# Ledger of designs, part 1: VHH binders against Protein KTI12 homolog (KTI12)

No score or structure here was measured in a lab: all are predicted.

Target 1, 302 residues: Protein KTI12 homolog (KTI12), of Arabidopsis thaliana (Mouse-ear cress) (q9lmh0)
Amino acid sequence: MALVVICGQPCSGKSIAAVTLAETLKESETKQSVRIIDEASFHLDRNQNYANMPAEKNLRGKLRSDVDRSVSTGEIVIVDSLNSIKGYRYELWCIARAAGIRYCVVYCDVDEAHCRQWNKERSDRGEDGYDDGIFEDLVRRFEKPERRNRWDSPLFELYPSREVIDKSSPVILEAVTYLTKTVDSKTQDVRILQPSIATQAARFSEANSLYELDRATQEIINAIVEQQSLGAAISRVTLGNELPPIEICRPIGLPELRRLRRTFVKLMGQSSLSGPPLPTDADSAKRRFVDYLNREFGGNNA
Below, numbering starts at 1 at the first letter of every chain, in headers, positions and changes, except where a header shows other numbers; antibody chains aren't numbered by Kabat.
ipSAE, averaged over its two directions, is called F for ESMFold2-Fast, E for ESMFold2 and O for OpenDDE. V2 adds 0.75 times the mean of E and O to 0.25 times the DockQ between the complexes of E and O.
[cut] marks letters that were taken out.
Atom coordinates printed by the task and the answers are left out, and those that the model quotes come from them; centres of patches stay.

## First folded at step 7 (VHH; from d9, 18 letters changed)

Design s89
Fold by ESMFold2, look of step 14:
Structure s89 (fold): chain B 302 residues (1-302), chain A 122 residues (1-122)
Amino acid sequence: as target 1 above (302 residues)
Amino acid sequence: QVQLQESGGGLVQPGSSLRLSCAASGFTFSDYAMYWVRQAPGKGPEWVSSISSSGSYTTYATSVKGRFSISRDNPSKTLYLQMNSLRPEDSAVYYCAKDSEYSDSWYDFDHRGQGTQVTVSS
């Protein structure tokens, strides 16, 4: 019914947050079935998992595959891993969208010094700590989640170095409320829907294409806004080599542009479930979006 | 305030066709993508088809592609679903839905109608 991505530096308290959230969800009035997907389930030492790029990619592939199977069962799925790569969080977000389920990120925000000390303490106790080289590489490569990015929202921030994380933590309760909320019949009726499971499995390799689509379409919107702000650009917007101009009959505001972009991205994602694959590069994505805008505006391309 | 009214459902035999309609009011119909969703007894809602604001782009669930056709008439504020080669597994309540104003989920919507029952029995 939902996908929760736990995110944070190595040794930042992610597993405590995952367990706390899972226990709180199980105790909620809806009594949800919850599954935690973590690195321990793959029976490899964490230093082996992060020793090099091929090993790390293999771990992410196994985690992604387990997520894919688990979202089809109707459980709340919590992914307890570093989840430090922006593109990988985007891939997980795409899985949730394709399944029509809720999505959020829980970020354990702990300064590097505390994470480093906690890792050393684990190693000194003979526990499952990261080797120094691996730890510093993971810290360096960490891409912090940001609320402005759709695939990092809603974002629930925890501070394990400053307070105890338990079932009474306000942020944990807020996340539980979000994950368990139902449609309010008095104001609006909102439903989350799932596509066919078999179709979703066939399309998970397209996450990188969705990222390129999102970026490429935003660049086109920015160019339109810039050209309209410089003067009365009523008839056409030029975008450079190899792209047709956008023919518009009237000034178009930023809210309408954002709505058109949002709809385009949604429909292209849906189309890839049962039809042609998404564009795989920025130029193709831009061309498709320009063609879409010209059709939606009703103009004939010159 | 947003109003969506589905019609055109019924009891039919496998292989038959039906055309569903959805009358919309209370919002600027031509500004939003629209959806058909369905819900069989005891199951969760299932996305069926989507159409862009102008009608220039359509999408379909794998289970209905090639058999169903979504369309819209913006002047009359009406959404349609032509359903051909109906199968028993298409039996469900069919809902017309308006795209979400703020959500980026591929299947989020703000409002739906009361639905129209489609039953395909042999």
Scores: ipSAE 0.412, ipTM 0.801, lowest interface PAE 2.4, mean pLDDT 78
Fold by OpenDDE, look of step 14:
Structure s89 (fold): chain B 302 residues (1-302), chain A 122 residues (1-122)
Amino acid sequence: as target 1 above (302 residues)
Amino acid sequence: QVQLQESGGGLVQPGSSLRLSCAASGFTFSDYAMYWVRQAPGKGPEWVSSISSSGSYTTYATSVKGRFSISRDNPSKTLYLQMNSLRPEDSAVYYCAKDSEYSDSWYDFDHRGQGTQVTVSS
């Protein structure tokens, strides 16, 4: 079992690479069971999914959740998406690590000019292309995988603009070899990620928990904003569901609230790797976030 | 301009302690979570520890948990990393990093310092 992360610029041939790899794995001597997780499986429009940061985050959450569920099945899981964010690849790596499986990245290395051309051609053919603004934004934000990074290694690089990607492609075959190689005491080139005790406990609940966490924290933010709008000098935000109140000594702007929320989610994610698991329900998530906010606000007043 | 300057690194023996400092300027330090990351030769960067804006919440990588302690002094705009029971595998360049405003990824840093070298060797 393994997790394969496909990475590349928009319209860089990632899907072809994913399918080719999957087919080659299925036809290999070990007859591997392979699952491709992609955006298409969610019936989402590309331009809608990448229209803004919340939409993109939601997409990544869905993909991550599906990956987390799939890596325990014994299948080789291929994530066919942009996977352009280094931190997101790290998250996927963490999932693989928690599952104790093999991990690798397949990078479709194509220059921006070719990608742009191919995007245009797709659009001209009536296929799913990216809008120009979205395309350029994605290109701008792309973080190239680096071999030195654990979450980008091992790295298999394809050049779809220079070579035909098929089952005979040397890099595809190398990847297949890596993914299907039997590991023994002499095997040094295959990395089997070892789960930490903390990561194992969090594995099954993390995907859903993160989603709930996002939702829960957003609701809290909305509540704060709403209550502040009703009164000029609110010192306390009262929340439902037997949640503790939020003590506010000053008006808190939306940018600050958003920052606090982002940071909380990040810290909670990190904590789950070595500490207590993420909350599994919305109320628990809200309670933790409220506690965080009170601590942060109290700490700044000290 | 955001500036982060690490200090306190050096050559030490296994089992020893070091305290790293990071001086921050060019932004409202107390508004941002801060991180320590490290990079060993031939390896990618590794997250070490995080601390919330007020310091009320801290997280640690499994590899350093129980040995390292992150703290901050917001008035002086300084981040600290107390490293106890140092091991050879802790040898790396240690970087102070500012939390990103734009990324939801906990590995995206808007800014990091030049780093300070920590070498643990007998």
Scores: ipSAE 0.702, ipTM 0.921, lowest interface PAE 0.6, mean pLDDT 86

## First folded at step 9 (VHH; from t1 with Y101H)

Design u1
Fold by ESMFold2, look of step 9:
Formats: C-alpha cells, structure tokens, sequence
Structure u1 (fold): chain B 302 residues (1-302), chain A 121 residues (1-121)
C-alpha cells in the first residue's frame, strides 16, 4: 500500500503523470492495484471548486476524506489534484504515517507560461479549463514542494514541458521502483513502515498533538460559554485542573470565541511546521490556550 | 475588498536591519491574526512570524531572536522588524490574514503582493 501525491501548477500535466504512473504500476512485476482520486471523480465544476476559499476548503475536505478511507484498502492511492498548499500536503503525509504506508510526492514542474498556454488549449478544445482570474490566483498561491521537507519526500520531479511523460520516463520508473520495493525485515530498504520506536513515537506524536489541540481548545470554549450562561455578570471563569482562571471584563459571545480559537489554532499549527513540535500533552495545550485568551481579553479593553 | 500591501523591502548587507510594513484595509483588522511568510527563489513559501488579534506572537525557529512582529490596530498595520539579516533571509515577504471560512491551520484567505528583501554584500 502507498499514497502518492501528484502536485503541480494548474494545467501542468498532472493527470497525464497520474495515469502514466498508474498504468506503469499495473503493468509492473508486482501487479499493483491502483486507485486514482481526482477532482473529476466528484463531478464538480472546476471553476466552482476554486472560486473562493470556502469552495477550496470543501474540495480539499472531500479529497482528504476519500484518501483517508482509501489507505486501508490495500491499493496504491494516487491523489491527482493541485495539492499546492504545503499544510495540506502535510495533512496527507500524516494520513500515510498513521496508516504505516509509503508516501511520496510526484511534482510536475512546468513554468507558468506553458501552464497558461495549456489552459487556453484545454478551453479551446472544449475541455474543463480555468477562468483567467482563477488560474492566476492559483498560480500565485502555489507552494512548491521541497525535498528537504519531510512531508514532500521522497520527491520525484517531472518536467512535462521539456519531455514527453510516458512509461519509459526515468522518473516514472524510479517512482515505480520505490512504490513496489519489497520490505525486507533483514534490511532497511524502506523506512516509513518500520521506523525506530523513538522515531515512530515522534512522528505519531505530531498527529496526536493536533488532535489534542483541537479537543483542548474546544473544551475551554465550552466551559466559558457554560459559565457565562449561568451568570450575567462574571469577572472570572474557573476551569479547575490547576489551570489559571480566565479573567473576563465583558460578556464574550460564541462568534468571538470561535474567532479567537481559529487564530490560536493557526498560530500553533504554523509554529509547529517551523519550530518546536506542538505539545502532546492535553494539559499543556489547555494552559497555552488559557494564557492566550487572558492576553487577548486583557488587551481588548485597554 | 480586502487588501494587504507590503512595503519596506530592499537591499541590505549581511548583519543589517530592515523594517517591513503591511497596510490592511477592507476588513476589521483588529479581529484577526496576521502573519508574515516568505518565499525564496525556487523554494516553497515558509512561515516567518504571526501575531494574534492582540499580543500573542510566534516565530519560525530560523528567525527567533532576530525578527520581531508587531501590529498597530489603530493604523491597521502589521510590522516585521528584521535584525541581524543573513543571506538566507533573501526572499519575497508576504503578509496574510486568518481565514474567515476555515478552522484549518493552513488556510489563509488573503495574501499581499509581496515585498522583496535582498541580503547581499
């Protein structure tokens, strides 16, 4: 089993790469069962899916859900979408880690001019092209995969504008070799499936930290809402569990609490990609969130 | 319309300092977190620093101790003071704001056009 993330600018040849890889895998000596998850499988208008941030979130959510279900089926799963956001690629990498399967990124590296021309040609053929405004926005927001990032490795780079991508392409063959290599318990040929206990614990702890952060912050929000509903004029919310109280000088509604939580989650998530890992400890996550809220509430009435 | 406009980039020698600004308009700036990202040529966009709607700040490990993020909610402005600059800090710097429509920690609704910082002798 494996998870392959196809990545590239809009109209960079991703679907050709995905199909080529899938066909090569099916014809390999190991006769792999392969599933391609793509945007067309959801029968949605491309321009509707990328018209705004809520639409993109919905599309990524559907793709992620299908990936999550598919990694347990014994197939090689190929995700054929833009996969342009590094945080989203990180999420897919976490799914592969949790499932104990191989992971790689196949990147179609094509300059913007060729992508723009290919988008126009697709539209001229009556195919599903991007509107100009959407195309330029997607190009601007693209986060190129980098092989030094754990969640972008191994990275197989294709250059569809410079050569025809087919079953004889060296990079396709390299990817097939990686994806079909037999795990031998007497050697360390593929590490994702059998990392050391210490390494494995660290990798799984990152995923658990995001879960604990989500749970911890929601518990605190719920407690604040409940205590405010019991009293009209409270200046403190007590949380127990050796947590500091939350000092409130005005009623705080659920919409504001949700905004504060969203910001906190983003701050912690971005920090964890670029610095120390998120805390694995639920009590640490709660304490950090309480400290955050107290700073935010103290500043709002200054 | 939401707008984020970066300024203050330029050429600076290693060890030097530079202050970036981001002017925000078209939304209630004080309600949202604000972020600095950067993208070096040929590399992925990476997180630099963030500040909550109030005073909570975070930094990428690579800039911690050298860069300071701040905001002035009355002026709808975000700032990045960059000290002890290194060649590897050369990048286009972008500001971004929280998503209004996603709890996902990696989603951002709006980005600025970017301002170029070049650190070279």
Amino acid sequence: as target 1 above (302 residues)
Amino acid sequence: EVQLVESGGGLVKPGGSLRLSCAASGFTFSDYGAYWFRQAPGKEREFVSAISSGSYTTYADSVKGRFTISRDNAKNSLYLQMNSLRAEDTAVYYCAKDSEHSDSWYDFDYWGQGTLVTVSS
Scores: ipSAE 0.378, ipTM 0.792, lowest interface PAE 2.4, mean pLDDT 79
Fold by OpenDDE, look of step 9:
Structure u1 (fold): chain B 302 residues (1-302), chain A 121 residues (1-121)
Amino acid sequence: as target 1 above (302 residues)
Amino acid sequence: EVQLVESGGGLVKPGGSLRLSCAASGFTFSDYGAYWFRQAPGKEREFVSAISSGSYTTYADSVKGRFTISRDNAKNSLYLQMNSLRAEDTAVYYCAKDSEHSDSWYDFDYWGQGTLVTVSS
C-alpha cells in the first residue's frame, strides 16, 4: 500500500509520469494493483477547475476525498495533479500517515519556458490546454517540492524536457523499487508512515490530523452556540472532557465564531509546516482551540 | 483596491536587527489573520509568523525567540521585528492576508511584493 503524489508545473509531463509509473508497477514482480486519481477521472475541465479560488478548492477537495477513500484499499494510489501547493501535499502526507501506508513524491522538473511551449502546443492541437492567464497564475503559485520536507520525501525527480520518460527510466525504476520492496529490519530507506499508537483508533476513522482539527473546533463552536441559545447573559461556556471554560464577555455570533475557527485552523496548519506537528487527538485540538478563543476574547477586552 | 506593501528590508550584519512593515490598503487588516513568509534564493517559500485578529501569534521554529510579529490597527499595518539575525534569514519577506474565498488553511487572497533582507558580514 502506498500513496504517490505527482507534482509539477502545468504541462510538465505529470500524466505521462503517472501512467508510466503505474504501468511499470503493474508489470513488476509484485504485480501491484495501482489506481490513478486525476482530474480527468472527475470529467472536469482544467480551465474551469482553476478559474478561481473556489473552483480550485473544490477540485482539491474532490481529489483529496478520493485519495482518502482509496488509501485503505490496499492499492498503490497515484495522485496525478499539479499538487503545486505545499500545504496540499502536506494534507496528502497526513492522509498517508493516518492510513499507515508508504508515501513518496514524483516531481516532474521542467522549466517554465518549456511548460509554456507545451501548453501552447496542446492548445494548437485542440487538446485541453490552459488559458494564458490561468497558466501564468499556476506557474507563479507553484511551490517546488524539497527533499528536506517530510511531505515531499522521498522525492523522485524526473526531467521530461531532457529525457524520455518510459519504463526504462532510471528514476521510474527507482520509484518502483521503493514502492515494491519489502520492509525488513535492515531497510532504513523506506518510510512507512504510521499513526501514533495513542491516536491510532481515532485516526483510523478520521482522514488526517487536519480533519480532526476541523471536527474538534466545529464541536466547540457548536457547544458555544448551543449554550448561548439557552441564555442571553452567558459569561462562561463550560465544556466537557476536562476542558477549560471559555470566557466570553459578550454574545458571540456564529459568523464571528466561524471566522475565529477558520483563522485558528489556518494558523495551526501553517505553523505545522515549520514547527510542531498538529494535534494528534481531538481533546488536544479542542484544548488548543479553547485557549485560542480565550485569548481572542480576552484580548479584545484589554 | 486591495494592496499589501512590505518595507524595511535591507542589508544587515549577523546579530543585527531589522523591523519589517506591511502596510495594508483597501481593507481592514485587523479583521483578518496576517502572515509573514519568506523565500530564500533557490528555496521554497516558508512560513515565518502569523498573528490573528486577537493577537494570537505563531512562529516558525527557526525564528522563535528571535522574531516578533505585531500589528498596529490604527495604521492598518503588520510588523516583524527581527533580532539576532543570521545568514540563513536572508530572503525576500512577504506579508499575506487571510482568504475570504477559501476556507483552506493554505490559501491567501493577497500578497505583497516582498522586501529583501540580506544578512551578511
Scores: ipSAE 0.761, ipTM 0.945, lowest interface PAE 0.6, mean pLDDT 89

## First folded at step 11 (VHH; from u1 with S55G)

Design w2
Fold by OpenDDE, fold request of step 13:
Structure w2 (fold): chain B 302 residues (1-302), chain A 121 residues (1-121)
Amino acid sequence: as target 1 above (302 residues)
Amino acid sequence: EVQLVESGGGLVKPGGSLRLSCAASGFTFSDYGAYWFRQAPGKEREFVSAISSGGYTTYADSVKGRFTISRDNAKNSLYLQMNSLRAEDTAVYYCAKDSEHSDSWYDFDYWGQGTLVTVSS
């Protein structure tokens, strides 16, 4: 069981890579069951899926949902989409980690010029191509995977513009080897896959950190709303668990609270990609959010 | 029309300092979180720093203690003071606006065109 994330620019040969990998895995000695999750399954036009941010978000949500359901089946799951956003790959990585399955990224490395040409050729053939504006936007927003990132590792790089991608491709075979390797307790490589209980706990905590952050912040919002409902003149929200109080100089509406929460989660999420990890416990998350809120509310009084 | 325009990039020696600016138009920065990202040649885009409307700040580990994010509400601008610059800080720096409607922690609705910072001896 494993999760494979295909990544690449628009029209970079991702589907070919996905299919090739799937077929190679099926023909392997272990006869692995493989499932490909792709955008075509949603019967949506490419240009519709990426027409705007809400549409793209919806697509990502659908894909993620399918992945989440599929990772428990014991199959190798291949996500065939752009998967161009670093944060999204991180989410998929979290899903794999939470499920305790192997994870890897297959990157179709093709330069923009070739991708553009291939897109045009598709359009000329009457196939599903991207509109020019959408294509350029996707190219611009593409976040190339890096081996140094845990959510991009291990990274298998294909070069569809330079080589034929088939079952004999060395990189495909390497990926298959990685995905079908038996856990040998004696090999150091397996130790990487089977972290110590402590490491597992830490990894598990990390995998759920975003979820915990969401939950923790929501609980704080609920507490604020509840206390405000008890009296119009509340100047302080008292929280349990040795959390500092939230000082409120005015009634705060739910829309504003939601906005503040959204921004906080974004700040924390982005920072965690290049900075300190997310809080691993709910209380720490709550404390940080409370501090954030106090600053936000105090700043408006200055 | 919403626009973000970065400026202040240039060539600087290692150990030098540079101040980047991001001028916003079409919206009020003070109402939103603001972000700095950078992309080095051949590398992925990475988070650098962020500031909330109330002044809550976060930094990447690689720039912590060297970079300072700030904002001027009157000028509707975002700044990045970069001190003790290193060769690895060479990148195109982008400012981004917080999304108004997206709950995604990795979606941004508006980006600047970027400003190039080159740190070289």
Scores: ipSAE 0.806, ipTM 0.957, lowest interface PAE 0.5, mean pLDDT 89
Fold by OpenDDE, fold request of step 13:
Structure w2 (fold): chain B 302 residues (1-302), chain A 121 residues (1-121)
Amino acid sequence: as target 1 above (302 residues)
Amino acid sequence: EVQLVESGGGLVKPGGSLRLSCAASGFTFSDYGAYWFRQAPGKEREFVSAISSGGYTTYADSVKGRFTISRDNAKNSLYLQMNSLRAEDTAVYYCAKDSEHSDSWYDFDYWGQGTLVTVSS
């Protein structure tokens, strides 16, 4: 069981890589069942999928949902999409960790010039190429995977502009080896995340950290809304669990609370990519959110 | 039209300081979370710092204690004071605006074009 994330610029040969990897895995000694999740499965045009942010978000949601359903099937799941956003790869990594399955990224490393040329060639052939504006935007927003990142590791790099990607490709074979290698208790080298119970708990905690953050913050919002409903003139929201109170100088509407929550989650998420991990427990998350809210409400008085 | 324009980049020696600016137009920057990112050559874009509308700040571990994010609401601008610069701080620095409608923690509505910071002896 594994989750493979294909990553690359538009028109960087990702689909070829995905198919090649899938076929190689199927032909491996372990005869692995492999499923490719791709954009085509959603019957959406490339240009429609990336026409705007809502469309792209919708696509990512669909892909993620399919991944969530598939990672428990015992199959190797290959996500064939741009997967260009680091945060999104992080989410996929979290899914893999939560599921207790192996994870890796296959990166098709192709320079922009070649990608642009290949896109043009596709268009010229009447194939599904990207519109120029969309292509350039995607290229601009692409976040290259890095080995140092846990959500990008292990990283298998292909060079489709330099080499033919086929079943004999060394990198494909390395990926297959990684994905099919049985973790013998003795071989320390294969970081097969067999989560020790403690590691599992920690992994579970980390994998669910975004989820927990979301839940924790939502609970706080609900508490605020509830208490405000009891009296219009409340100046303080008292929370349980030894949390500090939230000081409010005015009634806070739900839209504003949602905005604040959204921003907080974003701040925490982004920070966690380059800093300390997210809180692993609900109380810590709540406390941080309460502190944030008090800051936000206090700052409006300045 | 919404626009973010970074400035203040340049060549600086290790240990030196720079102050980056991000001037916003077409919207009130103070109403949104604001972010600094950077991208080094051959590396992925990474989070540097962020500031909420209320002034809540976060920093990447690599820049904590050295960089300071701030806002000037009157100037509709975001700043990044960079002190004790290191070679590894060499990158194009980008400012970004928080999304208005997206619940995604990694979506941004607008980006600047970036300003190059080179730290070299």
Scores: ipSAE 0.800, ipTM 0.954, lowest interface PAE 0.5, mean pLDDT 89
Fold by ESMFold2, fold request of step 13:
Structure w2 (fold): chain B 302 residues (1-302), chain A 121 residues (1-121)
Amino acid sequence: as target 1 above (302 residues)
Amino acid sequence: EVQLVESGGGLVKPGGSLRLSCAASGFTFSDYGAYWFRQAPGKEREFVSAISSGGYTTYADSVKGRFTISRDNAKNSLYLQMNSLRAEDTAVYYCAKDSEHSDSWYDFDYWGQGTLVTVSS
């Protein structure tokens, strides 16, 4: 089983690449089903999906949910969307890591001028092209995958503006070989260097810590809201489980708590891409969030 | 209308210092976290530093100890003090604001236009 993330600018030939890869895989000796998860399954056209931030978030959420359900079915799953945000590709990589399946990115590397021309041609034919404003915004926000990023590797680069993409394309065949390679369990001697146990543990930890961070921070917010509902003059929230109390000098509303949580999640997530991994368990995540909240609310004098 | 305007970039020799500013308008700056990112030519945009509404800070490992993020909520301004600059710090620096519409750690609603920092000898 495997997860393949198709990536590229709008109108870069991603769907041709996805279909070609899927057909080539189906004609291989693999026993696994191949499934493409694409934007058509969301039942909205391109301009509706990318009209604004809430629409994009909804699309990404639906695609991510479909991926999460599909990695447990034993299929080779191909995600055919822009996949232009590196943080989102990182989350897909984490899903694959948590499921213990192969992962790769297939990148349709096409310059903006060709993509713009192809978008116009699509619209001129009466097909589902992007409106000019939406197209230019998507191009501006595109975050190119790079081989040095662990969540973009292995990276299979296609050049649809320079070559015909079909079942004989070397990169397609290379990707099929990677995706269908079997592990020989009878091999006693492994001469290929493997990542260290610490490296493997860190990758597993990253997948779990995203889940634990979301859950832990929400639990703390719920506890704060619950204890404040108990009445007047609450100056500290007691959380138990050997967590420090949260010192508050005034009632804190849910909108402010949600903003504080969003900032914390962003701070931790962004730093994890370029630094140490996030905490792996609920108690560690909760303690860090409680410490954060106490600093945000101000504290007792030293 | 939300607006973020970076300034303070320029040419500096290795080991030098620069102070970047980001002027925020069109929203209650003090309610949100604020962020510095950078993008070197031909490279992906990368996180530099962040500061919460209450002053909690984080830094990318590559800049920790050399860069200091700060904010002045009364002036709606975000700052980045950059010391001990290296050639690899050459990039366009952007400030960014938390998303109103997503709890996702990778979503940012607004970005500035950027200010260029060049470190060369």
Scores: ipSAE 0.396, ipTM 0.794, lowest interface PAE 2.5, mean pLDDT 79
Fold by OpenDDE, look of step 11:
Structure w2 (fold): chain B 302 residues (1-302), chain A 121 residues (1-121)
Amino acid sequence: as target 1 above (302 residues)
Amino acid sequence: EVQLVESGGGLVKPGGSLRLSCAASGFTFSDYGAYWFRQAPGKEREFVSAISSGGYTTYADSVKGRFTISRDNAKNSLYLQMNSLRAEDTAVYYCAKDSEHSDSWYDFDYWGQGTLVTVSS
């Protein structure tokens, strides 16, 4: 079982890499069952998928959901998409980690000029190319994978503009070897992602940490809304589970609460990429959020 | 039109200090979370620091204790005080605003053009 994340600029040969890898895996001695998850499977046009932020978010959500369902099937799952956002690759890594499966990234490293040319050629052939504006935006927002990042490792780099990508490609073979290698007590080079055991009572794997963070913060928001509805002027929101109260000097509207929550989750998420890990349990998440809220509300009074 | 403009970058020796500024226009910066990112040559963009509307701050481990993020609401500006600079801090520094169009923790609507910080002996 493994999750393979294909990554690359638009029109960088990702689909060729994905198919080549899948075929090579199927022909390997292990005869691994392989599934490719791609944008085409959703019958969405490229330009539609990346037309705007909501559309792109929706696409990422669909891909992620499919990956989440697929990683438990015992198959090697290959995600064939741009996967250009670092945070998104992190999410996929979290899924793999939670599932306790092998993980790797295959990066199609192609310069922008070649990608642009290939996009134009596709368009000229009547194939699905990116509109110029969308293409340029995607290129601009692309976050190149790095080996130093746990969610980008191990990293297999292909150069489709310099070499033919086929079953004999050394990097493809290396990836296949990595994905099919039998792990024994002496195997040091294969990283099997283990779910992080936080506490016996609330095993929040890092993979679930973002999800739990969302849930925890939403619960707090709900509690605030509920308590505010009960009284005209509350100065304090009391929470259960030995959480500190939230001090409020004014009624807080739902739009503001949603904004605060969104910002908090973003702060925590970004920090987790280069800082402290996310809370591993709901209570910790709630406490951090409560602390954040108290600071937010107190800061506005200063 | 929303615009973020970074400034304050330059050449500095190791151990030196710089203060970066990000001037916002077209929106009230104090209403949103603000972020500093950086991208070194040949490397991916990485999170540096963030500040919420209420002043809640967070830092990357690599800059914690050395960098300080702050904001001036009257000037509609974001700042990054960088002390004890290291060679590895060399990068283009970008400021970013919270997204209004996505609830995703990794989406940002607006970025500045960046300011180059070079730490070299």
Scores: ipSAE 0.749, ipTM 0.943, lowest interface PAE 0.6, mean pLDDT 89

